# VH-VL binders against Radical S-adenosyl methionine domain-containing protein 1, mitochondrial (RSAD1), part 4

Target 1, 237 residues: Radical S-adenosyl methionine domain-containing protein 1, mitochondrial (RSAD1), of Bos taurus (Bovine) (a5d7b1r34to270)
Amino acid sequence: APGSQRAALYVHWPYCEKRCSYCNFNKYIPRGVDEAALRRCLVIEAQTLLRLSGVRRVESVFFGGGTPSLASPHTVAAVLEAVAQAAHLPADSEVTLEANPTSASGSRLAAFGAAGVNRLSIGLQSLDDTELQLLGRTHSARDALQTLAEAQRLFPGRVSVDLMLGLPAQQVGPWLRQLQGLLRCCDDHVSLYQLSLERGTTLFTQVQQGALPAPDPELAAEMYQEGRAVLREAGFR

## First folded at step 18 (VH-VL; from u5 with heavy chain S55T)

Design x5
Fold by OpenDDE, look of step 18:
Structure x5 (fold): chain C 237 residues (1-237), chain A 122 residues (1-122), chain B 111 residues (1-111)
Amino acid sequence: as target 1 above (237 residues)
Amino acid sequence: QVQLVQSGAEVKKPGASVKVSCKASGYTFTGYWMHWVRQAPGQGLEWVGWIYPKTGGTYYAQKFQGRVTMTRDTSISTAYMELSRLRSDDTAVYYCARWGYSWGFKNAFDIWGRGTLVTVSS
Amino acid sequence: QAVLTQPPSVSGAPGQRVTISCTGSSSNIGADYNVHWYQQLPGTAPKLLIYGNSNRPSGVPDRFSGSKSGTSASLAITGLQAEDEADYYCQSYDESLSGWVFGGGTQLTVL
């Protein structure tokens, strides 16, 4: 018998422009991605999952994985439409899209809004260009801040920012300054992520070969604790 | 009944500003994007921009950027559109329209206000 | 000058079938963005007639139908009635403009 089950839906976008040096996820670097085909797959998957699970109400939708902001707004919209066909998707449902600064112009972010996105998670990662390069990111700190500003304009109070800690050679002082700098322009949500060296990644190899120093877990712990304190003092959860 | 009630007609001089209101009823105001569309006399429809009432986020057509400001008061389920530095070619009926009925780009303007005539004349 | 192109006017006799075309480009209809249609009776606000290329909102008679192909869309009205005399607008999203766009409108006259 069909139930009145509620669920949060996660939609995985498998593609990135570039693999981050630290990322061990099964992601693909697209070379002529047939987005139309992927769109169809995502639609079918979402509908099938919802119908088979008996979910009747979707309370939130999260587009994540690789770089969902590389998807066309049309693809995002199509998935949302499909979800709404398979289950009740209230108009005020939270719809979050992960976005990287490199792929998130103001107009593109607006287009995602037009598609139904009402919350953004920005993969900022760092406000230091050297660190960003170390992480294999293609955006600069400036790009990140620009993207953040646009995101906040379009989705005020609905922008989450990811900041990494515990990078090779990273120090507590400079990192805290990054966080404090970020808090001057971000008052919504900040997520702190500790770097985990994963076997098989470029960063792991670099550390193993001595090209980079191993991250200091004690420093990382200190960053996390101090960072949380700073966030609390700034009124963050 | 779902409806949008707009403020009355306005007459303005060139260079002035006008603020049109749109009060929503019969549905959760914060749950739907509100769009504004205008129509010059005897002309077609022109999209102006949208506001997401839940957060106050806005996005405007390039043509109106720098001159239009959309706001909302959630306590009274009312959206506002302010257009500044008015000129004669801003003379139009301005509509508020709810973006709804579906999701994504399948969504359309399903509820319209009756429109507010804004006349700009010297 | 509208992004979407519509004929300025169409006419038909009661009971006849009329079609209104809406021609876009690769950045809107051709990019597979949905087309919506609105009916605007004289002196009134537009009313949603067709959404998502071919869907009818509640209360819209099945005499109205929409279709989309390539860079164009079409609104068909069968069994034309006097009350159908109005302006009709197509609408879509344009990714190059990052905004919603309308056709120039078509005035339908019932003879």
Scores: ipSAE 0.422, ipTM 0.804, lowest interface PAE 1.4, mean pLDDT 92
Fold by ESMFold2, look of step 19:
Structure x5 (fold): chain C 237 residues (1-237), chain A 122 residues (1-122), chain B 111 residues (1-111)
Amino acid sequence: as target 1 above (237 residues)
Amino acid sequence: QVQLVQSGAEVKKPGASVKVSCKASGYTFTGYWMHWVRQAPGQGLEWVGWIYPKTGGTYYAQKFQGRVTMTRDTSISTAYMELSRLRSDDTAVYYCARWGYSWGFKNAFDIWGRGTLVTVSS
Amino acid sequence: QAVLTQPPSVSGAPGQRVTISCTGSSSNIGADYNVHWYQQLPGTAPKLLIYGNSNRPSGVPDRFSGSKSGTSASLAITGLQAEDEADYYCQSYDESLSGWVFGGGTQLTVL
């Protein structure tokens, strides 16, 4: 009886390529990652957690955190192998990987598929190069669209994207055009996230010091409402 | 009983197309990736590509890109492989194989269809 | 040309031990991808024999064993029996091809 519980497993990859200007999470931007050591730790932690928790069935696994697509496909494979040894991992379990456009080439996405990934979450945030630069992202809008196209070929119907609203100097019209452009090539889920200015981030400091205008809450609310309307008209959620 | 039942032998002329079917039974079709592997007479095994039935996602070996299309119909648990612009050297037995014995890179082709002979002859 | 290299044939007498080699490259076995083995009896589809380098599926006798070292893998068959006469294929993932690759096959003859 103690091991009959079912669970969803979240696997946190702790490293980013570059710290985003809006993020205040405890993340590390490393010089050289000892992936073999991290892989060993993740395997041990997953098996220990499952053993001590009494969980006998894992119905989904989500690889998130910093930039999980920077992980070797061997690390993803090793974690899934370890989960399957420590608990029942049904063949139809949803295995999701978060990816960014700079580390999600077609050959790399194929290797993650070979490791067991069957759903993808692409952190687009914006399709405007100026906004991407403001957010501290390392990819261009063209890179993002190319990665999305590759992802949809490999994972049709199972690619989720996110788009951020309420950025400094953002306007409703141009942002809605971004969203409408995205919908021409999106086939599962689009998440709309409002920017939150967090103390201790580069973006917060720039707004506080007057280098950037403060986001307008009324404008953000309008963007959200109109964005939701666009999603509904297109048949999303 | 877990099994893969393939369509019957085909004889085709060069330049034609062939579509081979593979019907799954005894397991959850959408939970496992399906691969296609061929074997020319007297030769070894050659990987053609895969389809993931839950998403319809596909990936093809480079030598078949542009000539192969893999599809599925989840309502009847059936995968399909279509090969176009056939040549004499496409004569082979075409197998479907379930990729599903384990997880990660320990995963392997655990269930095979009996094969479909495709003969390409003038 | 097969990406993984196997001897085209091996033979042994009943009760003996035979080994079948599988040699890859730095883009497959040498990049630490697992090796799987399949048995193909005459006129039949392949059957999974060894997975994950050395693991046996249910129903496969323990006289079949696998190992992997460096860029090569090996299938060992002990206590050779007449019904072991078949073709044997190794398989791995190849990073350069972004796909699965097989050895050229080894025909085992039981004398």
Scores: ipSAE 0.516, ipTM 0.794, lowest interface PAE 2.0, mean pLDDT 84

## First folded at step 19 (VH-VL; from x5 with heavy chain Q65E)

Design y5
Fold by ESMFold2, look of step 20:
Structure y5 (fold): chain C 237 residues (1-237), chain A 122 residues (1-122), chain B 111 residues (1-111)
Amino acid sequence: as target 1 above (237 residues)
Amino acid sequence: QVQLVQSGAEVKKPGASVKVSCKASGYTFTGYWMHWVRQAPGQGLEWVGWIYPKTGGTYYAQKFEGRVTMTRDTSISTAYMELSRLRSDDTAVYYCARWGYSWGFKNAFDIWGRGTLVTVSS
Amino acid sequence: QAVLTQPPSVSGAPGQRVTISCTGSSSNIGADYNVHWYQQLPGTAPKLLIYGNSNRPSGVPDRFSGSKSGTSASLAITGLQAEDEADYYCQSYDESLSGWVFGGGTQLTVL
């Protein structure tokens, strides 16, 4: 019967603060967003989906998409309240929020915790300021590390991070040193992923026009292999 | 029966430290944030901070930052609050309170301990 | 000083209605954070009375009600009884302090 169905819920936030030079996914730069209206829409969609699906138990909720940490904590709270009204949401359910350093100040992270978030996924991408600038990120490596430290105080053992490989002009040695430095301050999960050049992005155009060297797939494969070995030796997934 | 059982009254000198315990029973200890709230004699309620027992994560009110440490032992379902460099104006009843009953900002302090009187005097 | 402002005292005769106000600011109630109410009988711990602005937990009589508007909230008690004599506290979240805040408390006297 419908009361036995279990699910994990994914909530997509469509906005970023600034368009990243490498991303062509469905993201928008905010201009005059009526967050109260969007919050009401997300609540209605969550309630409707759960009602029509017959799901009786939600085991986890993941807030992802663009930059969910740009959302008001009220929006996160409202969605969780709506889920709990429409289905059983156990008190110890995992509730993850994706965040980036520019929108994830300590006070905002605490407010998300107050709203019900108990795990973070932080999009660091790089701990090298030149690479961050190349990627169009608005934060420095120092900002990223400060955000990571505060996040780990609030959610020890429940902060995951990511690191990109295969950037133009990137080399294995310096990148592995960056990864090893990151591992000294991580406590949960590190994701490695390769840059993919997408048509219509700033980064694709710069490579196409010769302003940046093309990423080397063989080098990226070596980085991935060496990076996974480093993660396994350190006990990460 | 859901309840929070706190440690007994303490008398301390200025400059000392105190550690108050709060043992949970009748519910899943790791499923709910635990908050600490104090009440000075003849005064109102003041929020001190929280701990999330599942992870050990903490967040303290600015007034107490640097002087308070919250910990827990999940094997005995017990939360702790330690306050250091005590002053006479730290004399208060210290309550632990479960933050629950709902989700989001509808959550409230739904279960309270009976309080622990900490007296700071010369 | 308390972040949320409550009258220090309120009184009423048995059977009457009383209202206790709770005034906040744009960083708490005015930012649309929920208000909760607690009853504290003499010598006891606070007890949850109203949560999420207007909801009663199981076992709280329907003569207690709460509301919120703008930067303020109120607790109404109808059919006042002697056992209602207690201190009452409102509570919310404050963005500027990044934490939970209480009102200064209201002593209710039943005449």
Scores: ipSAE 0.486, ipTM 0.770, lowest interface PAE 2.7, mean pLDDT 85
Fold by OpenDDE, look of step 19:
Structure y5 (fold): chain C 237 residues (1-237), chain A 122 residues (1-122), chain B 111 residues (1-111)
Amino acid sequence: as target 1 above (237 residues)
Amino acid sequence: QVQLVQSGAEVKKPGASVKVSCKASGYTFTGYWMHWVRQAPGQGLEWVGWIYPKTGGTYYAQKFEGRVTMTRDTSISTAYMELSRLRSDDTAVYYCARWGYSWGFKNAFDIWGRGTLVTVSS
Amino acid sequence: QAVLTQPPSVSGAPGQRVTISCTGSSSNIGADYNVHWYQQLPGTAPKLLIYGNSNRPSGVPDRFSGSKSGTSASLAITGLQAEDEADYYCQSYDESLSGWVFGGGTQLTVL
């Protein structure tokens, strides 16, 4: 059977600097990670996948998973080079990298650009420091905005931002103001994610034990509806 | 034929600004980073910065941060480099160069303009 | 003051083999970033000669070869010809500077 003429490739980076309080994914905190070995694995995986699938043309590459921005630019580059060896990778292909603010200085983002990244997905999650702490994030709202500014300078029109809603004790008014504030400095893409409490997570345990209030699904629904309205009004999809 | 055509030589006074143009043809302008490299008379090559024409994103060498502005007009496939607060040591041939041929760090400057001489003198 | 170090000049007779070294550091070549080479004929713009340590673009004779090891790279020219008289530059990426860097250039004279 002939191979697919077009494909999108997903590259998974399994490591995070810190596990988020809400995350139940199988992610690892790096302890003496042999990145060279991982790089080799990622390269082999990408090439093997492309070879087995018979894909001839890769239109996009997405680096996601834990915190891909923890990878060296060299690792990202190696994967892209390998992809280009195994299939046609047009020069204008979309190459997206997920990044957390704590691992995404301006110079580092530029380095990823040098590696071939041309789009960023920023795991901002919140512009409230209390909420960020609740989520187990290590960056501040200030850090997030700084990262966003750098990302916007480097990749205007190609920066996606993730914002969470439905957090414990979170209110609609403050959250909407947070969203509106974000929209003043972000004109590309905003993704809204409703918190889901998952068993086995720190956040789940805290809510179960009464240390935190349970998220209000009605408020979450209201946030989502109002948030979508705000995004539409601002010209977002 | 893929080529980069640059604007003509410039003579400027110290403190002035200069804007050099680079028109691309023979390829999809927005698909490749455009870099700028300069070369002082009798000296080596020095990287200035890059612009991604598709988005207009830029990144400059620290040495030039605050003095250099790179822009593009996609309608005419032209990149621009403006350098302000010119000094005598800015006297150089300025090259635009396409960043391509491969992916990752195998990418190199595969297409060069013929260069634009900018002379800064009192 | 170039980040990458090249000899200022090399020379050879027609038909001979010459090598041009490019010495970097742990933040560029030593960090396994690719090295590229450019040829600049007198009065002309640089031309890509070698990319990705050892690859030749179309049109570049096989007399030109590149190699990389440790913190250094090398350009070798066999069967030296008069037309090879030019300046040669190595280029890489430096992670400490977060930017592209060039060698100081090497003037090749064909005797």
Scores: ipSAE 0.652, ipTM 0.876, lowest interface PAE 0.8, mean pLDDT 93

